# Ledger of designs, part 17: VHH binders against Endoribonuclease YbeY (ybeY)

Target 1, 156 residues: Endoribonuclease YbeY (ybeY), of Chlorobium chlorochromatii (q3are0)
Amino acid sequence: MSLELCNSTRQAIPNKRLLQAIRMVVQGEGYEIATITGVYCGNRMSQRINRDYLNHDYPTDTITFCYSEGKAIEGEFYISLDVIRCNARHFNVTFEEELLRVTIHSALHLTGMNDYLPEERVAMQAKEDYYLQLLKTQKSISPQKSTDNAIFSCNS
Key: E = the ipSAE of ESMFold2; O = the ipSAE of OpenDDE; V2 = 0.75 times the mean of E and O plus 0.25 times the DockQ between their complexes.

## First folded at step 8 (VHH; framework vhh_ozoralizumab_d1)

Design e7 (from e3 with S31T; at its last look DockQ between E and O 0.75; V2 from the best seeds 0.00; counts 0 for: pae E 2.7 > 2)
Fold by OpenDDE, look of step 8:
Structure e7 (fold): chain B 156 residues (1-156), chain A 125 residues (1-125)
Amino acid sequence: as target 1 above (156 residues)
Amino acid sequence: EVQLVESGGGLVQPGGSLRLSCAASGFTFSTYWMYWVRQAPGKGLEWVSEIRGSGGSTKYPDSVKGRFTISRDNAKNTLYLQMNSLRPEDTAVYYCARTYVIYYGSTYKTHMDVRGQGTLVTVSS
């Protein structure tokens, strides 16, 4: 089991809370972590990935790669902190709240959840709200497992 | 090493049936989405069947819906394509492909990262 976060930017992020969010979502949805890599990057990297894999030459809030569909989650996601900052201002929420929401969103995708149909979108949003509130109520963060790594100096 | 090996292709008359097999090795077969794709002479690659890892849900394009059936045997690491009511326009090289899912926005895209050598299916009177 491996859960790793990578921050390719110079902006500080709440790494413990992000790790907790991912664990909470994966476990809450009845799954386990095999290998998850979360990459927090800027617009440049986001746009490059979006272009190369999706033929979209613009940055986006999150791109999630899901490699397996089963009880053991394997995947990675790329979240643009620049887009998160923009969205936070737009939605009149804090940067941290938006970042956590999008991280939860990405983790939900890794569990196989989608938001393609309007009803699925509503359901997924409800899950986001649920886990976000759950995080807010938890005052203590569980000890980080030895297999969980936070790398905040990744090169990409 | 990840490998996909297709078999079962051949010559068949219109209205006939054929069953393709794909032997997978080198990865956890049961958890991946698998595709059958085909390429007819002078044409591009066309998707013809999807089967997902968990639950085994299947999808088909209109061109083969009701005629083709994709299935999998996870114990044997084998993917199948049952083709019935074959038509001349079904003539193509058929490939087995491993895929993963990319979620973006409110939609998703499948990406094929591994494909076999293919097996030729010829439908002719």
Scores: ipSAE 0.596, ipTM 0.833, lowest interface PAE 0.4, mean pLDDT 91
Fold by ESMFold2, look of step 8:
Structure e7 (fold): chain B 156 residues (1-156), chain A 125 residues (1-125)
Amino acid sequence: as target 1 above (156 residues)
Amino acid sequence: EVQLVESGGGLVQPGGSLRLSCAASGFTFSTYWMYWVRQAPGKGLEWVSEIRGSGGSTKYPDSVKGRFTISRDNAKNTLYLQMNSLRPEDTAVYYCARTYVIYYGSTYKTHMDVRGQGTLVTVSS
């Protein structure tokens, strides 16, 4: 199994907490990680992905590619830190809190959870709140079963 | 390596039937949504059926609805297309394809990432 995060920007992000959040969501929803790649990027990459894959030309907070439907998750996500910063101001929350929420949101999509219908959006928000709260109450060592994965910059 | 190999094409008369097969390897077949797409001479790709990894949900465009049936045998890693009441306009190279879901905003779409080499179906008198 492989969980890798990379940051293609110069903006600092809470790497260890982001990894913890993803593992917590995957385990809490009853899934396993086959491969997950998380990319934290800027608006230019988000816009390009939206244009090339999604037929629109504006950035989004996250784009999540869910490659499989099953208990062993295969997928990747792209989060625009520019959008996160804007949304954090709009919601009057810290950059870190918004980033963790969107990371949890992306992980929930990787487990196959939708949020298109109004009831689905309510359920998604409830799960986001649940995992954010659970993450805040865990301040000690993570479960030792998981294989450690490196976080590295997405240089060149 | 991911491989998709189609078979079962051939020449049939209008009103006839064919069953296409697609052998999958190199990935966990049961977890992926699968498509059949076709390309008629001089035309672009046309989607003709979709089946989810669980096997419980299928979709068809109006052009083939009621005549084509997609199915899968996850134990054999095989995708099928039963084609009945064939018409000359069904003449095409048929491909099976692996797809995945892209979530963005509060919406999603499916995208084709791997396609087989194709099998030719010719419907003529």
Scores: ipSAE 0.262, ipTM 0.707, lowest interface PAE 2.7, mean pLDDT 84
ESMFold2 (binder alone), look of step 8: mean pLDDT 84; pTM 0.834

Design e8 (from e3 with S106D; at its last look DockQ between E and O 0.72; V2 from the best seeds 0.00; counts 0 for: pae E 3.1 > 2)
Fold by OpenDDE, look of step 8:
Structure e8 (fold): chain B 156 residues (1-156), chain A 125 residues (1-125)
Amino acid sequence: as target 1 above (156 residues)
Amino acid sequence: EVQLVESGGGLVQPGGSLRLSCAASGFTFSSYWMYWVRQAPGKGLEWVSEIRGSGGSTKYPDSVKGRFTISRDNAKNTLYLQMNSLRPEDTAVYYCARTYVIYYGDTYKTHMDVRGQGTLVTVSS
């Protein structure tokens, strides 16, 4: 089992809180982490992935690849910090809050949750709010497992 | 190494039945969405059945709905396609495919990353 985060940018991110957020969501939804890779990147990488896999030649906040719908989660996601920054300004929230929200959103997708229909979207947003609030009330970050790695010098 | 090996194809008369099998190896079979797809001569790839990992829900296009049944035996790492009431237009090479889901925006896309060599099904009088 492994949970790995990679930051290909120069932007500092709250790696411990991001790891905590992913763990909280996966465990809270009743799943286990098999292999999860979270990549935090810039618009260039986001756009490349969006183009190559989705035929969309523009950057986006998050793209989530879900490989497994079993109890053990296998997947990866790509979050553009540039888009997050823009969204944070737009929504009048902090960069960190928006980043955590989108990370939580991606983790929820990894558990099989979707937001295709309006009611599903509302439900998913409610979950985002729940876990974001839970994270805010958390006074201490749980210890990282030995298999959890935060790599912040990955190649893009 | 991820491998998918189809079997069970052959010649059958219209109205007949066949059961295709796909032996999977090299990955956690039970966790993945699996597809059957087919390619008729001179035509593109066509989706004919989906079975999901979670709950085992199934989907079919209208072209095969009520006639084809996808199933899986996770203990045997095997995917099945029961084909009943076969028609000449069902003639094709049938492939087993592993898929994953890409979430983006407010929608999703399924992607086939691995596909077998296929098995030929010919429906003819």
Scores: ipSAE 0.534, ipTM 0.822, lowest interface PAE 0.5, mean pLDDT 91
Fold by ESMFold2, look of step 8:
Structure e8 (fold): chain B 156 residues (1-156), chain A 125 residues (1-125)
Amino acid sequence: as target 1 above (156 residues)
Amino acid sequence: EVQLVESGGGLVQPGGSLRLSCAASGFTFSSYWMYWVRQAPGKGLEWVSEIRGSGGSTKYPDSVKGRFTISRDNAKNTLYLQMNSLRPEDTAVYYCARTYVIYYGDTYKTHMDVRGQGTLVTVSS
């Protein structure tokens, strides 16, 4: 079991909440984690991945590689914090809220959920809302005190 | 070690049939989408068929639809391609390939990450 987050930018991100969100989605959808790597990057890396793998030359908010279709998830995702920042402004939400939503979105894709058809898109959005609200209602039974400054970097 | 080994190629007359096999090892076969792709001499790779990990969904390009059937036996870790009504333009090296899915925006694309050594199919009189 391995869940790792890498941040290749200077933008601070809420690592603990992001890890919690990913675990909640995977477990809530009835899956297990074999290997998940989450990469938070800028538009240059997102555009490079789109060009190299998807034959287009523009960045996207997330790109999710789902290596297996089984119950033990193997995959990775790349989220452009530049796109997240722009989208948060456009949707009039906080950067953190948009980042959590897109992270949850990527985790749902890792469980095999599609959003190509309109009804699939509605179902995806409903799951995103559900897990965002579940994060708000999580009780701290034994809250962990943390003074660690953890900054992760990606080896690109 | 991930390994894919194709077999069943050979020389066949136009209108004939062949069945290709691909033995998979070193990974959980049933968890992966699989492709058959082919490469005619001096040409690039052409997608021929796709099957999801469960075996429930298959896809074909128009060039082979109705003539080729992809299938899998997940208990035996084996992928198959039944090729009927063969034509000279089907002459190629046929590869099986393991793929994975890339989701982006509101769509997805599959990508090959491992392919076998290939098996030659020659369709000629």
Scores: ipSAE 0.255, ipTM 0.683, lowest interface PAE 3.1, mean pLDDT 84
ESMFold2 (binder alone), look of step 8: mean pLDDT 84; pTM 0.835

## First folded at step 9 (VHH)

Design f1 (from e2 with V101I; framework vhh_ozoralizumab_d1; at its last look DockQ between E and O 0.63; V2 from the best seeds 0.52)
Fold by ESMFold2, look of step 9:
Structure f1 (fold): chain B 156 residues (1-156), chain A 125 residues (1-125)
Amino acid sequence: as target 1 above (156 residues)
Amino acid sequence: EVQLVESGGGLVQPGGSLRLSCAASGFTFSSYWMYWVRQAPGKGLEWVSEIRGSGGSTKYPDSVKGRFTISRDNAKNTLYLQMNSLRPEDTAVYYCARTYIIYYSGSYKTHMDVRGQGTLVTVSS
């Protein structure tokens, strides 16, 4: 089992909350982690991935590579912190709230949820809201696992 | 080593049927989306079917919908394509492929990371 987060930027992110959110989604949806790598990056990396894999040359908030469909998740996601900052301002929410929502969104994709059709988008948003609220409730108790440390250096 | 080996191709008359098989090895077959794609002479690759790892969900383009059926036997690590009501334009080399999903911007794209050597299907009178 491997869950690791990498931050290739100078922007501080709430590492422990992000790990908690991912575990909560995966376990809550009835899945297990084989390997998950989360990369928090800037627009240049997001734009390169979009160009190289998706045939467009602009950054997006998240790109999620879902390698497996079984109960043991294998996958990666790339989140642009630059897009998160812009979206947080646009939606009038905190940076942390938007980042957690997009991280939860990526984790839900790793469990096989789609959001292409309108009804799929509604279901995805409902799950995002559910896990965001659950995460707020768990923060009052502040449980913490100390052995699943992410690597937070994405240097070449 | 990940391997995909297609079989079951051949010559068939228009309106006929054929079943292709793809033997998979070297990976957890049931965990992966699988594709059938084809390439007619002088043309690019065309997607013809997809199936989820569990076998529960399938999709087809309009060109083959209602005529082709993808299936899998996860106990035998084998993917199948049943082709009915075959037409001359179905003539192609057929490949099975292992794929994964890239989600982005309220959409997704399937990425083919391993493909077999192919099996030739010729539909001619």
Scores: ipSAE 0.379, ipTM 0.762, lowest interface PAE 2.0, mean pLDDT 86
Fold by OpenDDE, look of step 9:
Structure f1 (fold): chain B 156 residues (1-156), chain A 125 residues (1-125)
Amino acid sequence: as target 1 above (156 residues)
Amino acid sequence: EVQLVESGGGLVQPGGSLRLSCAASGFTFSSYWMYWVRQAPGKGLEWVSEIRGSGGSTKYPDSVKGRFTISRDNAKNTLYLQMNSLRPEDTAVYYCARTYIIYYSGSYKTHMDVRGQGTLVTVSS
């Protein structure tokens, strides 16, 4: 079991809180982490991923790769900090809040939650709100296993 | 190394049956959605069955529904395709493929990242 975050940018991000958010979502939804890699990157990398996998040649806030269905979650996601920053300004929220929201969003996808239909989108947003609020109320991070919480710099 | 190896293809008469196998290695087979896809001569790739990793739910296109059955043995890391009532139009190279879902912008895409070399199925009188 491993949960790893990779930051390919020079911008500092709240690593502990992000890890907590992912764990909270996965556990809260009744799942467990097998292997999750969260990649926080810039627009260039996001756009490359978007182009290569989705034939969309523009950056986006998050792309989530879900490899497994079941109790044990396997997947990875790519979040553009540049897009997050833009969105934060647009929505008049802090960068951190938006980053956490999108991270939660990605984690929810990893659990198999969908947002294809309008009603699903609403439901997912409600979950985002729930976990975001829950995260805000939690002041401490639960003990971490040695195999989790790996934070590293991404290779280009 | 992720590897998929198809087998079981051959020549069959119309109305006949064939069972394909796909041996998977190099990854946690049970976790992945698996597909059978086929490519007929001069045609594009067509999916012919889907099976989910945990629940084992299956999906088929109308072209093969009721005739083809996808199954998996996770203990053996093997994917199967039972093909019944075969038709000449089923002639193709059949591939097993590992798939996953990409979520993006309120949408999703199923991505096949790995497939085998395929096995030829020929349905002819």
Scores: ipSAE 0.586, ipTM 0.878, lowest interface PAE 0.4, mean pLDDT 91
ESMFold2 (binder alone), look of step 9: mean pLDDT 81; pTM 0.795

Design f2 (from f1 with T99Q; framework vhh_ozoralizumab_d1; at its last look DockQ between E and O 0.42; V2 from the best seeds 0.00; counts 0 for: pae E 2.8 > 2)
Fold by ESMFold2, look of step 9:
Structure f2 (fold): chain B 156 residues (1-156), chain A 125 residues (1-125)
Amino acid sequence: as target 1 above (156 residues)
Amino acid sequence: EVQLVESGGGLVQPGGSLRLSCAASGFTFSSYWMYWVRQAPGKGLEWVSEIRGSGGSTKYPDSVKGRFTISRDNAKNTLYLQMNSLRPEDTAVYYCARQYIIYYSGSYKTHMDVRGQGTLVTVSS
């Protein structure tokens, strides 16, 4: 079972809380982790991925690759820290709060949640709020493996 | 090594039937959406059916709906396409394909990441 975070930027991110957020969402939704790779990057990489996979040439806050439908999740996500910083200012929240929300959003997609329809967006937002509030209280439901708290250099 | 191997193509008269098979190996077959796509001579790839990992949800374009049936046997790692009431316009190389979902900005799309070598279906009188 592998959960890895990579930061390809010079910007510091809250490693421990990001790992906890992902584990809390996956386990809280009744899933298990087979492999999850989270990449925190800049607009150039986000734009490249959008161009290569999604036929549009602009960055987005997150892109989530959900490889499986089973209870053991296989997937990746890419979050642009440049977009997160802009959105945090726009929404008048901290960088960390916005980053955690978008990370939770990506993890919820990995559990198979859609947000295309209006009612789906409402349900997604409600779950984002729920897990963000759990993290603010710092309730821990994550395993104790310390290797999951490390952010490694991005590979590839 | 991920492999998809199609079989069951051949020559058939209009109105006839064929059953295509796709043997999958090298991955957890039941975890993936599977597709049949086809390529007619001189044309691009055309989607002809999809099936969810569990086998419980299927989709077809209007051009084949009611005539083609996709199915899977997850115990045998095999995908099938039953093709009935075949028409000359169905002549194509048929490919079995695996895909996954990419979510972005309140939207999503499916992405084909592997396909087989194909099996030729020729419908002529």
Scores: ipSAE 0.245, ipTM 0.699, lowest interface PAE 2.8, mean pLDDT 84
Fold by OpenDDE, look of step 9:
Structure f2 (fold): chain B 156 residues (1-156), chain A 125 residues (1-125)
Amino acid sequence: as target 1 above (156 residues)
Amino acid sequence: EVQLVESGGGLVQPGGSLRLSCAASGFTFSSYWMYWVRQAPGKGLEWVSEIRGSGGSTKYPDSVKGRFTISRDNAKNTLYLQMNSLRPEDTAVYYCARQYIIYYSGSYKTHMDVRGQGTLVTVSS
């Protein structure tokens, strides 16, 4: 079991809170972490991934890859901090809040939650709100398992 | 570099058996749903077997159900297809492929990557 975060940017991110958010979502939804890699990157990387995998040549807030189905979650996600910053300004929230929200969003996807339909989107947003609020109230960070690593420099 | 290399194809008589192998490299094999797909002459790609990453659950189309068995050895990064009771209509180039789901912008995409050159299976009397 491994949960790893990688930051390919120079911008500092709340790695402990992000890890907590992911764990909280995965556990809250009744799943376990097998292997999750969260990559926080800039627009260039996001756009590259979006282009290469989705044929969309523009950056996006998050792209989530789900490799497995079941209780043990295997997957990875790519979140553009540049897009997050833009969105935060747009929505008049803090960068951290938006980052956490999108991270939670990605984690929810990893659990198999969908947002394809309008009603699913609403439901997912509700979950995001729930976990975001929960995260705010939980100031105590669960002990980090030895298999959980935060890498602040991505060699990609 | 992601690579899939199929092997084990050949000529076999109707009713015969064949075992295909697919060697995977360049990615976390154990995490992926894997597929065997085939392409008969003049036809499109047809999936013939699915195996999940963690649970090992398998799925087959009716066309091969009961005859084909997909399996995997994650330690060896190898996918297998045991083909029994082969029929002429099973003649095709067989490929192994990986699949995953990509979520993005309120949408999703299932991605199946066929990376191998395939292996030819010919069933003929």
Scores: ipSAE 0.641, ipTM 0.879, lowest interface PAE 0.4, mean pLDDT 91
ESMFold2 (binder alone), look of step 9: mean pLDDT 84; pTM 0.834

Design f3 (from f1 with G56D T99K; framework vhh_ozoralizumab_d1; at its last look DockQ between E and O 0.39; V2 from the best seeds 0.51)
Fold by ESMFold2, look of step 9:
Structure f3 (fold): chain B 156 residues (1-156), chain A 125 residues (1-125)
Amino acid sequence: as target 1 above (156 residues)
Amino acid sequence: EVQLVESGGGLVQPGGSLRLSCAASGFTFSSYWMYWVRQAPGKGLEWVSEIRGSGDSTKYPDSVKGRFTISRDNAKNTLYLQMNSLRPEDTAVYYCARKYIIYYSGSYKTHMDVRGQGTLVTVSS
């Protein structure tokens, strides 16, 4: 129904692959999209959201707002590209790989998956790895039609 | 545009009853856990009841259990709160709210999405 990605930074991001990743996770977990908004931003916005909603005064890689509980997902997420760059260097992976992993992570949260307990974290990581691998090997999936062409740049 | 509109409040004597309504629009009502919350003068928001999207699970704090009943009509996009045996301490502005969850840093926190004007319930004399 509505899937929008916004980029409030000057950093180029792989929009088409990010959209594919989100759709793949939602469909693969047996869900449907009602509305999903993904915002790719910097540390200032991430820190502001953490401060305003979570009583934390630091940025995080992603913050995911999950609004609905049924099979039709309504939600949004905010990913700090500054944190992604830092983590990619720390983990010795490419920026794109880390960004896709965190995007997949956010989409899994939108399907209701938790990662608070150790066993939940293991399950989350396994799902992240699965969808990353599937995305790398998948070539036959048709591009999403014009009904989902809602990619926009965000202003600061 | 998401809207929640509360109604049904008023002045009632102790021991009386009121039925509150919350008209919902702009979202898939049946997919959301819903809350009733209240705010007494000079106090913060207090959770009063919650109900699952399907309506098959409800919860109440001890302060209202047995006196208040939350319900929903998903065909009408309407949430209800039946309040019986009202007491002066039930005096407050009552709001309905959507439940949502924020995931962050391997943790999560539940939040209440309060958007309406509320409806005033006064229990006195």
Scores: ipSAE 0.469, ipTM 0.776, lowest interface PAE 1.7, mean pLDDT 87
Fold by OpenDDE, look of step 9:
Structure f3 (fold): chain B 156 residues (1-156), chain A 125 residues (1-125)
Amino acid sequence: as target 1 above (156 residues)
Amino acid sequence: EVQLVESGGGLVQPGGSLRLSCAASGFTFSSYWMYWVRQAPGKGLEWVSEIRGSGDSTKYPDSVKGRFTISRDNAKNTLYLQMNSLRPEDTAVYYCARKYIIYYSGSYKTHMDVRGQGTLVTVSS
């Protein structure tokens, strides 16, 4: 069991809070972490992933790969910090808040939650709001499990 | 570059056995659910087995359940399919594949990566 975050950029991110957010979502939705890799990257990497896997040659806020079935979550996601920053400005929220929201969003996807239909989208947004609010109310960060790794300098 | 190379196919009589192998490279093999699929002449792709990344979970369709066994060696990046009690209807090109769901931009896609050339299994008397 491992939760690993990787930051391939030079931009600082709230690593502990991001880990907490992912754990909170996975546990809150009744799942457990088997293997999750979160990659925080720039537009170039995001666009490459989007192109290679989805045939979309442009960057996006997040792409989530869900490999698992059942209660043990296996997956990975790619979040573009560049897009996050842009969106934060657009929505008039902080970079951190937008980053947490999108991370929560990705984690929800890893639990199998869908946002394809309008009603699903609304439901997922409600979940995002819920967990984001919950995260804000928590003053203490849960201890990091020994199996969780945070690597905030990606070599790739 | 993701590569999947199947091997082990051949001609076998009904009731015989074969063991297929799939050599994987270019991705973190142990992190992926892997699948065996097959394509009989004139038919579409049929799922015949799946295995979790850790190897602790496997599933089979009724058509092959009890006869086929999927396994993996993550250290060797290799997927296996032990096929016993083979039947003529098992004749097909067999492929190993990755399958997963990709969520993006308010949409999703179920993805099956069949990238290898496959290996031909012919069951005939």
Scores: ipSAE 0.625, ipTM 0.901, lowest interface PAE 0.4, mean pLDDT 91
ESMFold2 (binder alone), look of step 9: mean pLDDT 84; pTM 0.828

Design f4 (from f1 with W33Y; framework vhh_ozoralizumab_d1; at its last look DockQ between E and O 0.68; V2 from the best seeds 0.00; counts 0 for: pae E 2.02 > 2)
Fold by ESMFold2, look of step 9:
Structure f4 (fold): chain B 156 residues (1-156), chain A 125 residues (1-125)
Amino acid sequence: as target 1 above (156 residues)
Amino acid sequence: EVQLVESGGGLVQPGGSLRLSCAASGFTFSSYYMYWVRQAPGKGLEWVSEIRGSGGSTKYPDSVKGRFTISRDNAKNTLYLQMNSLRPEDTAVYYCARTYIIYYSGSYKTHMDVRGQGTLVTVSS
């Protein structure tokens, strides 16, 4: 079993909180980790992955590769910290809050949760809010909430 | 190195049957969705079947449903395609492919990331 995070940028990220969030989602949804690799990167890498795999030429907040099925998760995700920074500013939330939300979003996808249909998007956001709240109750500091459902990109 | 090797192709008469095999190596076979796809001479790639990593769920397009059966033996790292009631229009190079799901921008797609070299199936009299 392995859970690894890689940061290819100069931006500091809260490694402990991110690992906790991923484990909390996976366990809370009734899954186990076989292998998860999280890559925190910039717009250029995000744009390249979108171009190479998804046939569009712009960065997105996250791209999640769900390799396997069943209770033991194998997968990767790529989160653009540039998009996170832009979205956090746009939604008037902290960088850390937006980053945790998108990390939770990616972990939920790894458990097989979709967000293609409108009902699915509502359910996904509800789960994001739930896990954000659980993570915040482990901390004395008051949480900030997103008031906007757009978490993908602000520069496209 | 991830490797997929198809075998079992050949010449068969209309109405006949053929069983294709795909030997997988270099990855955890049981963890991946697998596809069979085919390419008829001068045509594009056509999806013909899908099976989940566990083997418990399969899908087929209408063109082969009821005639083709995909299966897998995870202990032997082998994917199979049983083709019955073959027709001349089934003539193609058949490939096995490894796939997974990519989620992005409120959407998703199934991605074929590795494909074998193929095995030729010719249906003629």
Scores: ipSAE 0.376, ipTM 0.741, lowest interface PAE 2.0, mean pLDDT 85
Fold by OpenDDE, look of step 9:
Structure f4 (fold): chain B 156 residues (1-156), chain A 125 residues (1-125)
Amino acid sequence: as target 1 above (156 residues)
Amino acid sequence: EVQLVESGGGLVQPGGSLRLSCAASGFTFSSYYMYWVRQAPGKGLEWVSEIRGSGGSTKYPDSVKGRFTISRDNAKNTLYLQMNSLRPEDTAVYYCARTYIIYYSGSYKTHMDVRGQGTLVTVSS
């Protein structure tokens, strides 16, 4: 089991909180982590991935790759901090809150949750809200497992 | 190294049956959606079946529904395609493919990232 976060940017992010968010979502939804890699990047990387995999030549807030279906979650996601910053301003929330929301969003996708249909979107948003609130109420972060790593420098 | 190796192709008469196999290695087979796809001469790639990693849910296009059956043996890391009532139009190179889902902007896409070398199925009278 491994949960790794990578930040390819120079911007500081709340690593522990992000890890906690992912764990909370995965566990809360009744799953376990096999291998999850979260990559926090800038617009350039986001756009590249969006282009290469989705034929969309623009940056986006998150792209989530879900490899597995089952109890053990395998996947990765790419979140653009630049887009997050923009969205935070737009929605009049803090950068951290928006970042956590999108991270939770990505984690939910990894559990197999979809937001394609309007009703699914509403349901997913409700889950996002739930987990965001849950994070806010938690004063302590669960001990990090030895297999969970936060990498602050991405090779890409 | 992720590898998929198809086998079982051959020449069959219309109305005949054939069973394809795909041996998977280098990844947790049971975790992945697997596809069978085919490419007929001069045509594009066509999806012909889907099976989930767990739970056994399957999907088929109308073109093969009722005739083809996808299955898997996760213990053996093997994907199968039972093809019955074969037709000349089923002639193609058949590939097994590993798939995953990409979620983005309120949408999703199924992506095939690995595909085998294929096995030729020829249905001819």
Scores: ipSAE 0.575, ipTM 0.879, lowest interface PAE 0.4, mean pLDDT 91
ESMFold2 (binder alone), look of step 9: mean pLDDT 81; pTM 0.800

